# VH-VL binders against q8ixk2r445to577: the designs that were tried, part 136

Target 1, 133 residues: q8ixk2r445to577
Amino acid sequence: FFGMLQNKGLTDYCFDYNPPDENQIVGHQVILYLCHGMGQNQFFEYTSQKEIRYNTHQPEGCIAVEAGMDTLIMHLCEETAPENQKFILQEDGSLFHEQSKKCVQAARKESSDSFVPLLRDCTNSDHQKWFFK
Key: E = the ipSAE of ESMFold2; O = the ipSAE of OpenDDE; V2 = 0.75 times the mean of E and O plus 0.25 times the DockQ between their complexes.

## First folded at step 5 (VH-VL)

Design v12 (framework fv_traxivitug; at its last look DockQ between E and O 0.05; V2 from the best seeds 0.00; counts 0 for: pae E 5.5 > 2, placed apart)
Fold by OpenDDE, look of step 6:
Structure v12 (fold): chain C 133 residues (1-133), chain A 119 residues (1-119), chain B 107 residues (1-107)
Amino acid sequence: as target 1 above (133 residues)
Amino acid sequence: QVQLVESGGTLVQPGGSLRLSCAASGFTFSDYYMSWVRQAPGKGLEWVAYISSSGSTIYYVDSVRGRFTISRDNAKNSLFLQMNSLRPEDTAVYFCARGYGKGYYFDYWGQGTLVTVSS
Amino acid sequence: QSVLTQPPSVSVAPGKTARITCGGDNIGSKYVHWYQQKPGQAPILVVYYDSDRPSGIPERFSGSNSGNTATLTISRVEAGDEADYYCQVWDSSSDHVFGGGTKVTVL
């Protein structure tokens, strides 16, 4: 699967990654933004290694969850996907992080009008449902 | 504090109908899928029906399909089970249970309400 | 595939370890959850995701799952642990599936 990764509950919002330096793409947080399909910031791929890849740049980035965190951070992809980069996109749309056993949920950023994907307890909320468009 | 309170269980004749209710509180009801699980006297637990958070997805155990209808009112934090064409083998304590996590376990249960189907 | 098999009963002396098995085809590839139920009460989740423990559940309760068998282990068993225990999985074909239950008797 590839393309825009859109949330079901938070209508018209998609995964978005815009690193400040296109030559240094790692270390920043993935956010949610209105789906626009323009540019390279909203193009992701779900791979057979259960990675969510940001593959519009080289080297490729893979979404990871760092220990003790609930945010999605861009790391470099590895030859063998590390445990903290493994996600299961289920048929029902849930996006499950295997290591933390949490689900990716569209959430409002504190004290902001912006939105971010965060790891939360799996509730089967539509805000935890995702699909590629 | 999460609370689930079932009601509506009573004695009914075979072929009769009954509607169970479950009142939820202490959490955002509309975020969670819910299920009914029943337990016949002296028997084990049996899952009966599932309903997604929005109500768009519903599943039933085969033995009740076509007879039972699960529904919810998120505005009222309520879960329902409409039971038609009741049979003696439907006699059981009916629990409402909150679904949770991948793998779909039940983290909170109500106290249950007894449905007795007998002539 | 959709059948979970538990022993009907397990007896254990106080202070000893009780092990309750839950058998199923390739059950190790699924998450297994466990519930405790005492007479006249609702079930209580005691183990989820094979081996995770809810807050408030003693460390004496642990779980494992591999191959065709999941196991609930209750160490240092107390009289209060006497109850029925049920394993449960999600099956894409049969939805939620419970084992037949195991009566744990503390001698």
Scores: ipSAE 0.031, ipTM 0.664, lowest interface PAE 4.9, mean pLDDT 91
Fold by ESMFold2, look of step 6:
Order: sequence, then C-alpha cells, then structure tokens
Structure v12 (fold): chain C 133 residues (1-133), chain A 119 residues (1-119), chain B 107 residues (1-107)
Amino acid sequence: as target 1 above (133 residues)
Amino acid sequence: QVQLVESGGTLVQPGGSLRLSCAASGFTFSDYYMSWVRQAPGKGLEWVAYISSSGSTIYYVDSVRGRFTISRDNAKNSLFLQMNSLRPEDTAVYFCARGYGKGYYFDYWGQGTLVTVSS
Amino acid sequence: QSVLTQPPSVSVAPGKTARITCGGDNIGSKYVHWYQQKPGQAPILVVYYDSDRPSGIPERFSGSNSGNTATLTISRVEAGDEADYYCQVWDSSSDHVFGGGTKVTVL
C-alpha cells in the first residue's frame, strides 16, 4: 500500500511528516495535518516488512515508537525491520504496533484542536482506523 | 550559528527594478526551503515568496506574481529576489527567512534590507 | 475573506500574564505559529505547531488553539517581553498568512 494515510474517524486528516530536509529525516514527530497532497510530506508506503516508510528517496525513513513512549517518530529504515518499527495494518483498518501491543489513534494534541497519531489501548473507535488513498 | 544577511535594498523610482540578495551560513543551505517576507514601515509581516530546496517549487503572494522572481544559487549559499515594475506599495524591509522542513513556518530570519519606492 | 485577526495592542503589568489572541474561522483545525519582534530587529520564532517551543524559548511562553481562537500566553511577564507578536498559519490555498500583529506593552 502507498499514498496518503488517512484516518476514518477524523475526516480530511492525513499522516504528515515535515523533516528539516530530505537528508536529515530522523528524530522528529509524525503529525496529522489537513490533507493537501503537496510535496512529499504526506506520502507513505506500507511494506511487506510491516513498515510505514516516509517516501522512497534515500535515505528511507521508517516510523518507530521508542520504548515507553506513545509518539510516532522517524528512524532510518533497516534491512530487517526492528521490532519498534513494525505495525500491522489489520483488515478492520486498525494499525497495531506489535512491540507495544497498542493501536495508533488520532488523538488531540495537548492544548490544541489539532491532532497527532499516538499509541493507545486498542478499541473499535474509528479514530483508530486507517486507510491509504 | 545560522546567519542570514540580506543586501541590495535602496531607493528606487516607481517602475524600476532591484535585485535583493541573502547570504546564508551556519547550515546546509541546499537542504532548506527559503522565503522572502516583507514589512512596510510601521506595519505587519507579509509573506512574499518561497522556493524549495532544489528550486523546483516556487510560490508568490498574488500582489507580486509576474513582477518578482525568487531564485537561489546553492553553490554560493545565496537566495535572491528580482523585483521588477516596482510600486510605492512595495516599500518595505525585506527579510530572508528559513523554512523549517517543507516551509510550514520560519525558524530563522535575517535582519532585513530596506527597499524604498518613491519618486 | 479568510484573515487572521489580532488585537492591535495589549497592556500588562510586570509579573502578570499577557494573552495575545489570533482569530480565524475554524483556526483550531490549523497549526498556528508565533513570532516575537522587538523594535528594529528581526522576528524570532517563539511557538510553533500551536504549543511547541524552540530551544532557548523559556517555558513561560505557551500556546493553545481551539475553535476560532489561538492564544499565545506569556506568564510572569518581564520588561524584555515588550515587543510585537504575530501569529501565522499555512494552508494550501493562500500559503503563509500572518496576523496583523499585537504590540505588547509592559507597564
């Protein structure tokens, strides 16, 4: 799967990543932003290794969650996907983070009406359902 | 330390032309989106134009489209604004601003250069 | 017409809290960024993505954004906070939009 990764419950919001430049893509938080399709900010690929990759330029970035954290951050992809970079996109649209046993949810950013993807206990909420467009 | 230094601002007649330069240092210039933002004396900030890191994507505010041209020379770490058909309402301090990532906001600004358009 | 509205001025006593508002139709659905500009100086970024601070900006600067209003809050205001403050958003139709600016006076 590839394209804009959208939330079912939070209409018109997409995964978005705004790194300093294409050559320094690691270490920043993934956000949700109004879908606009411009540039490479909102293009992601879900791979057979259960990775969510930020575009296809080298070096490739893969979404990760560091131990004990709930935020999605960018790491470099590796030849064999590390456990913290493995997400299962299930048939019901849930996006399950294998290492933490939690699901990705569109959650309000603190003190804001804007949203970020965060790990939460898995539920049947449409805010935990994702699809590529 | 990030530095942005604008130059080229001066007094010009209406209908005239002027080229502004911005010299960048302290970061990998070719990796960043860059913008020009202007401020008329005693007034607020107005975004003018931006250019992507490679120069392949360019946008302008409507009031300057067709008259101003933003460009960059990544080998010389320089940003430019060619201003043609200048009008009195173009009078402003022009700032060079570095876009964070794809340019949603500006994390570093130069000190600006004053352009005055009057007869 | 979509525009970001800011009050032209705010007066605040030293040690008190200043709140600078930025109004826009459904601005809560957009990320808001804030800049401080002292007289004769370049702007500096003080808040981005509604509520995040760049390195070197003290914690007494904070932001929020909900509904039709974003707010920059400066707690324990000092004389050195006297400046103009601008909000800014990006969107795909109009690119970068700045508010008109708010002059904060510390009396």
Scores: ipSAE 0.118, ipTM 0.745, lowest interface PAE 5.5, mean pLDDT 88
Fold by ESMFold2-Fast, scan of step 5:
Structure v12 (fold): chain C 133 residues (1-133), chain A 119 residues (1-119), chain B 107 residues (1-107)
Amino acid sequence: as target 1 above (133 residues)
Amino acid sequence: QVQLVESGGTLVQPGGSLRLSCAASGFTFSDYYMSWVRQAPGKGLEWVAYISSSGSTIYYVDSVRGRFTISRDNAKNSLFLQMNSLRPEDTAVYFCARGYGKGYYFDYWGQGTLVTVSS
Amino acid sequence: QSVLTQPPSVSVAPGKTARITCGGDNIGSKYVHWYQQKPGQAPILVVYYDSDRPSGIPERFSGSNSGNTATLTISRVEAGDEADYYCQVWDSSSDHVFGGGTKVTVL
């Protein structure tokens, strides 16, 4: 799959990555933003290695979650995907992070009008269901 | 320890006015959205009004718009509700509640103050 | 006009599971928060953003929110869980909306 990764519950919001410096794509948090259909910062690819790749820049970025954290951070993709970069997109739309045993949930960033994807216990909620558009 | 203490509730005639106060302590009051939530005797919770940290953003439930005014004094850690043109259906316990984040939910509540509107 | 519908009461035996539903049109698109209120006391937050728990709330409390129904689940119910429970959402078009409340009785 590839395209915009949209939330079922938060229906107008998509995975979005807008690094402040286009020459340094790693180290920043993935956010959710209004789906605009224009590609670029909202264009992701789900690979056979269970990676979520950001294909707008070279080298390509891969979404990862560090041990003990709940935020999705952009890292450099590796030839063999490490466990912290593997997400299982299940048939019910759940995006399961196998290393942590948690699901990706659309969440509101406190003290802000912004939304972010975070790891949470799997609950079968619509905010935990995703699809490529 | 977060504390919210309401005061000002009393018996008022229909058409009358009343001002409620909420004294906040145990946190930086100026960082939080604040709300008034009411509960009629034997009934459920009903949100009334909220005000942003700075006081610049204010919203009311339709049934009180134009009659009630929410305000705050950050220097005195106080929240207020000025209630005008009171109606019997305004009879309720009025709770002061702290809004977390941008005021999307309420993490701490006061014990409430009873307002009775009756002839 | 927009309303959140809760059952008026739920009875549950100690050690069993209580489920409290909150019905609303497309409520799965909104974030649901849950409050517990005991007689003569202020409400307390028990679940926020569908499924998160505040510090101090036991793991027995959990939540879910899908389609037209959000659910608060209380596992291994204790006598001290007897209370009224309210769901709440925020939406710019409907302001803050509370459900009518559910009285949980532990028998």
Scores: ipSAE 0.275, ipTM 0.809, lowest interface PAE 4.2, mean pLDDT 89
ESMFold2 (binder alone), look of step 6: mean pLDDT 92; pTM 0.938

Design v13 (framework fv_traxivitug)
Fold by ESMFold2-Fast, scan of step 5:
Structure v13 (fold): chain C 133 residues (1-133), chain A 119 residues (1-119), chain B 107 residues (1-107)
Amino acid sequence: as target 1 above (133 residues)
Amino acid sequence: QVQLVESGGTLVQPGGSLRLSCAASGFTFSDYYMSWVRQAPGKGLEWVAYISSSGSTIYYVDSVRGRFTISRDNAKNSLFLQMNSLRPEDTAVYFCARGYSYGYYFDYWGQGTLVTVSS
Amino acid sequence: QSVLTQPPSVSVAPGKTARITCGGDNIGSKYVHWYQQKPGQAPILVVYYDSDRPSGIPERFSGSNSGNTATLTISRVEAGDEADYYCQVWDSSSDHVFGGGTKVTVL
């Protein structure tokens, strides 16, 4: 699958990656933003290796969650996807992060007025359901 | 530790006025949204009013708009509710509650102060 | 404008699971928060943003929110869980809306 990765609960919000430094494409947090339909910073690809790839800029980025953390960070993609970069997109729309046994949830970012995807205990909640547009 | 202490609740006649106070301690009061939530005897919770950290954004439930005024004094770590034109239906325990995440939910509540509106 | 509907009461035996529902039109698009209130006491936050728990709240408390129904689940119920439980959302009309409350009795 590829396209804008949209939340079922927050129906107007999509995965968004807009690094603050154009010379540093990786290392920053993935956010949620109003879906604008223009692709680019909201265009992601779900691969057969269970990666969520960001291909708008070079080098290609892969979403990862480091051990003990709950935020989604953009890392460099590797030839063999490491466990922290593997997300199982289930048929009900949940994104299951296998290494942590947690699901990706659309959440309010406490230090700002925006939304972000975070790892949370898996529930059958619409805020944990995602689909490509 | 976070503490919220309400005061000012008393018996008041219909049509009367009353001002409630909430004293906050244990956190930086000026960083948080604050609300008043009430509960009539034997009934459920009802949100009344909400004020932003700076005091610039204020919302009221329709039934009290024009009669109640929420305000705050960040220098004194205090929240207030000025209640005018009180009705028997305003009889309730009034809770001071701290808003979290831009005021979406309430993480700490005071013990409440009872307001009785009766002849 | 939003109206949140809760059952007035739920009875559960110790060690079993209690489920308190909160019904609202398209409530799955909103974040639901849950409060516990014991007789004569102030409410305390037990679940926020559908399923998160504040520090000090046991893992027996969990939440979910999809479609038109949010649910607070209390597993392995203890006598001390007997209380009134309220759901709450921040509505698009800039109002906080509480459900009518559910009295959980542990028999």
Scores: ipSAE 0.130, ipTM 0.765, lowest interface PAE 5.1, mean pLDDT 88

Design v14 (framework fv_traxivitug)
Fold by ESMFold2-Fast, scan of step 5:
Structure v14 (fold): chain C 133 residues (1-133), chain A 119 residues (1-119), chain B 107 residues (1-107)
Amino acid sequence: as target 1 above (133 residues)
Amino acid sequence: QVQLVESGGTLVQPGGSLRLSCAASGFTFSDYYMSWVRQAPGKGLEWVAYISSSGSTIYYVDSVRGRFTISRDNAKNSLFLQMNSLRPEDTAVYFCARGYSRGYYFDYWGQGTLVTVSS
Amino acid sequence: QSVLTQPPSVSVAPGKTARITCGGDNIGSKYVHWYQQKPGQAPILVVYYDSDRPSGIPERFSGSNSGNTATLTISRVEAGDEADYYCQVWDSSSDHVFGGGTKVTVL
């Protein structure tokens, strides 16, 4: 699958990655922003190795969650995907992070009304349902 | 490293035309949305127009629609603003600014070029 | 189409904290970006996506955004922070909207 990764519950919001420095594409948090339908910073690829790749710039980035954290951070992709970069996109639309046993949820950023994808205990909430558009 | 250099600003009579240019260097120009943002003397910033990385998506602020045309030449790393039917209220420093996607924010700006519309 | 309201000026003593507000209807549901402009210079990005800082911007600069008000906070203010500050959002109509600007004077 590939395209814009949109949330079912937080209508019109998509995964978005727009690093301020093109020479440092990694280390920044993935956010949620209004879906613009143009790909680019909202274009992601779900791979056979269960990675969520950001292919807009070279080298390619892969979404990861550090141990004990709940934020999605852009890392460099590796030849063999490490466990912290593996997500299962389930038939019901849930995006399950295997290493932590948690699901990606559209949530408010701490101390802000803006939105980010965060790891949370899995529920049947539409805020945990994602699809490629 | 990243540089944007505007040129073309000058004194023009009301009803006249002028073309502004912006020369980009230090990055892959064709990957970025580009915008023109202006600032009237002693006033705040006002977005004017943006153009997508391919040039296919273009938007203008209402006050310039039909009079201004934004364009780009990716082979020459250049952004342009063709201004027609100029009005005194178009008097401003015009900045070239780099954005991404729809230009959610502007991470690099040029120094600006002053356009004065007066008789 | 949205309008962003900033106070026209803020005065602050060196070493104290300056707070610059940006008011807008449901602005907390949008991402706010902040620019610093010194006299005769181009604007520079100081805070983006509400609270993130570009490389090279001191940690004294921070941002928040909730409800109808976004705030740029400059702690331990230095003389070199004297400038005009602008908030900006991208609205759903594909337009960029800037606040009117706030002149920060360090006395």
Scores: ipSAE 0.036, ipTM 0.684, lowest interface PAE 6.9, mean pLDDT 86

Design v15 (framework fv_traxivitug)
Fold by ESMFold2-Fast, scan of step 5:
Structure v15 (fold): chain C 133 residues (1-133), chain A 119 residues (1-119), chain B 107 residues (1-107)
Amino acid sequence: as target 1 above (133 residues)
Amino acid sequence: QVQLVESGGTLVQPGGSLRLSCAASGFTFSDYYMSWVRQAPGKGLEWVAYISSSGSTIYYVDSVRGRFTISRDNAKNSLFLQMNSLRPEDTAVYFCARGYSKSYYFDYWGQGTLVTVSS
Amino acid sequence: QSVLTQPPSVSVAPGKTARITCGGDNIGSKYVHWYQQKPGQAPILVVYYDSDRPSGIPERFSGSNSGNTATLTISRVEAGDEADYYCQVWDSSSDHVFGGGTKVTVL
């Protein structure tokens, strides 16, 4: 599946990746931003390997969470998806990160007016429910 | 390390005025939104007012608008609530709370200061 | 204006699970924060942004928020959890709104 990955609770917000350095597309945090419907920096692909791929730039990026961390970071995609890059989009809309056993939640960035996706204990919160548009 | 200490609560007659103070320590006061939250005896919590870190953005609950004034002195790490035209319904413990912007929570609270409005 | 409805009281036996609800129209689209208050003391933040815990709050405290109901769950309840609990949201039409509070009594 592919498209804009939108939050059920923050209804106007989508996964967004816009790296500040055009010479290095990986290593930066994935954010949430107002859905603009234009694809590009908000266009993601969910693969059969359970990856969330960012194909707007080359080489392709894959969303990952490092051990002990709760932020979603863009990494280079690998030929065989490592465990830290695998997410299960469940029937109820939850996006479950297999390695940590936590769910992706739309969260306000501390001391900021911006939003970011973070790993949190899985709940039935609308802020943890996602869908491709 | 974060401490908020309220003072100024006392008995006042209806129609009277009172100024509450909150002394902050253990953090960079000028970086935080600050709020006043009150609790009438035996009742629940009620947000009263908040002020932005710079003091430029201020909001009040409708029942106190025009009567209460929230202010801050960042150089002295102090928050104030000037209460005018007090009513018996304003009787409550007033808490100083460190709160971020409109969508945020209150992470640290003072011990509260009791204001009693009665004849 | 948002009105947050909490049950006035909840009774629970030690070691069991207490669930405190906070009802509000479309509350699942708002962030819910929870406070614990013991008699004569200031409130303490126990859950924020629906399900996050501040440092020092045991993992027995958890939260959820969906549709018209947010829930604070306290598992393996201890006598020291006996307190009043308040939910809170920011509502664009009414700013910060607190629920009426729920008194949790540990049997």
Scores: ipSAE 0.007, ipTM 0.619, lowest interface PAE 8.7, mean pLDDT 86

Design v16 (framework fv_traxivitug)
Fold by ESMFold2-Fast, scan of step 5:
Structure v16 (fold): chain C 133 residues (1-133), chain A 119 residues (1-119), chain B 107 residues (1-107)
Amino acid sequence: as target 1 above (133 residues)
Amino acid sequence: QVQLVESGGTLVQPGGSLRLSCAASGFTFSDYYMSWVRQAPGKGLEWVAYISSSGSTIYYVDSVRGRFTISRDNAKNSLFLQMNSLRPEDTAVYFCARGWSKGYYFDYWGQGTLVTVSS
Amino acid sequence: QSVLTQPPSVSVAPGKTARITCGGDNIGSKYVHWYQQKPGQAPILVVYYDSDRPSGIPERFSGSNSGNTATLTISRVEAGDEADYYCQVWDSSSDHVFGGGTKVTVL
């Protein structure tokens, strides 16, 4: 799969990665922003290795969840995908992070009017359902 | 397990040169930004230099620019710091640290190698 | 250039709460990371991105960041928490900036 990774519950919002420095694409949190349909900073690829790749920049970034954390951040893709970079996109639209046994949920960023994807206990909430557009 | 092991620290005369090495293991070295951070005896942490995963982006703290050179050899999982025109103020334990770009933090550190610049 | 100000030392009794501040202009607009360093040892990341905790760090460690002050809070302090603590930000000038460090003494 490839395209804009959109949330079913937060219907106008897509995964968005917009680092302010194009020469340093890693270390920033993945956010949710209004879907604009133009790809660019919202274009992601779900690979056969269970990676969510950010293909707008070189070198390519891969979404990861750091040990003990619930935020999704951009890491450099490794030759062999580490477990913290593997997500299972399930038939029901759940995005399951196998290493933590948690699901990606659209959530409000603490003390902000912005939204971000976070790891949460898996539920049937539409805020945990994702699809490529 | 992630491991970073520094080596090369020793006593050097002012004006001398020294090369530090850091051997990385337990992760894909070529995918990570790397930094050198130093700590003078009894003092706090001071970032010295970082280098991007490919080696194309390099930054230094002003006090070492033109004297220190950071480099890496991804095929050998090694990070280096070439230090020239050493000054007594460069006396410190030098740590190799694995880092990330903007929003940067250092998730793994080596034990450090002591560089003493004195007569 | 950012300058991060930490108190030089904080004394706390076992079981009480220690609060370590990191002051900087508009630091609430930056992500703050915290490190613990025990004598003769390398620093260990204890809090990153203001309030997140790495695996293996007890929930007694928490962080906040708002306005001009970031705070590392250590609740139910144990003797083993005695260490130097450093805050750190990535500055827009492409520099990593550390605070001066705070020595936490237990007892």
Scores: ipSAE 0.000, ipTM 0.517, lowest interface PAE 16.1, mean pLDDT 84

Design v17 (framework fv_traxivitug)
Fold by ESMFold2-Fast, scan of step 5:
Structure v17 (fold): chain C 133 residues (1-133), chain A 119 residues (1-119), chain B 107 residues (1-107)
Amino acid sequence: as target 1 above (133 residues)
Amino acid sequence: QVQLVESGGTLVQPGGSLRLSCAASGFTFSDYYMSWVRQAPGKGLEWVAYISSSGSTIYYVDSVRGRFTISRDNAKNSLFLQMNSLRPEDTAVYFCARGYSKGYGMDVWGQGTLVTVSS
Amino acid sequence: QSVLTQPPSVSVAPGKTARITCGGDNIGSKYVHWYQQKPGQAPILVVYYDSDRPSGIPERFSGSNSGNTATLTISRVEAGDEADYYCQVWDSSSDHVFGGGTKVTVL
């Protein structure tokens, strides 16, 4: 399915990706921003290969977490999804990152009022619950 | 702040050509898919053409394919519609509209520019 | 589906509810967007993705979409809601398809 990936705990916030240049879609952090549904930056596709794809630009971007990191970064999609790009959207709304065994949580970015999705130990917090709108 | 302004609409003879422009301001133009939507006097809205943020993906409604060309200049925050072989049924107000990928709504519209094709 | 059917007009009394339908084959499997257009003005997006509202659009506007019919509902109608309303989908043929429009008159 696809759409805006919205947080249940931070009810006004959605996954958002705003690359500085459409010709350089990779290497930047995924953020959380007020859900507006009016543009390409907030629409993602969850695939049968457990990818969260950003298809607005070519080549397609896939959200990934590098080993030892907790931030979600946009990478190039591969023909076969690598392990660091696989997320399981559970029935309870949790986004489980298979390689790290951690869950995606809406979190406040240090020293600012902005929010970002980060990997954290899995809990039953609404800040770790996501749904497509 | 966020604004789209169309220009170029005028009276043209059948078979003639005309180029419409749309100036964008208040947002990062290069991040958005753009479309042209027209409305004949007293009639409904009709989508005309769609162009991706990079300009690499372009779609046209069948009635204008081969006659109209949509293009953009991201450095100048401008969208264009080159109209050739104009027909009386092309008479309409032409709106510039901001949207995203194929499934998204058109969230920002310009005021429109009137094109009249008549002898 | 390539054709969306709307009633040409709907009349409603102030304070009552107006319902505008948008008919299309299997439209419930598509996302429907709704636009409001007043005379001499550009359209304004009032409902997107079937049932969501852009910021600044009153809660009185709501939408639904199932089967072969999508509906825009305007509750507690005000005189300022008089306008033409258009539904729109992205068809599988890669076209943005608009309905013919419905003129809402508040009596």
Scores: ipSAE 0.005, ipTM 0.522, lowest interface PAE 15.0, mean pLDDT 83

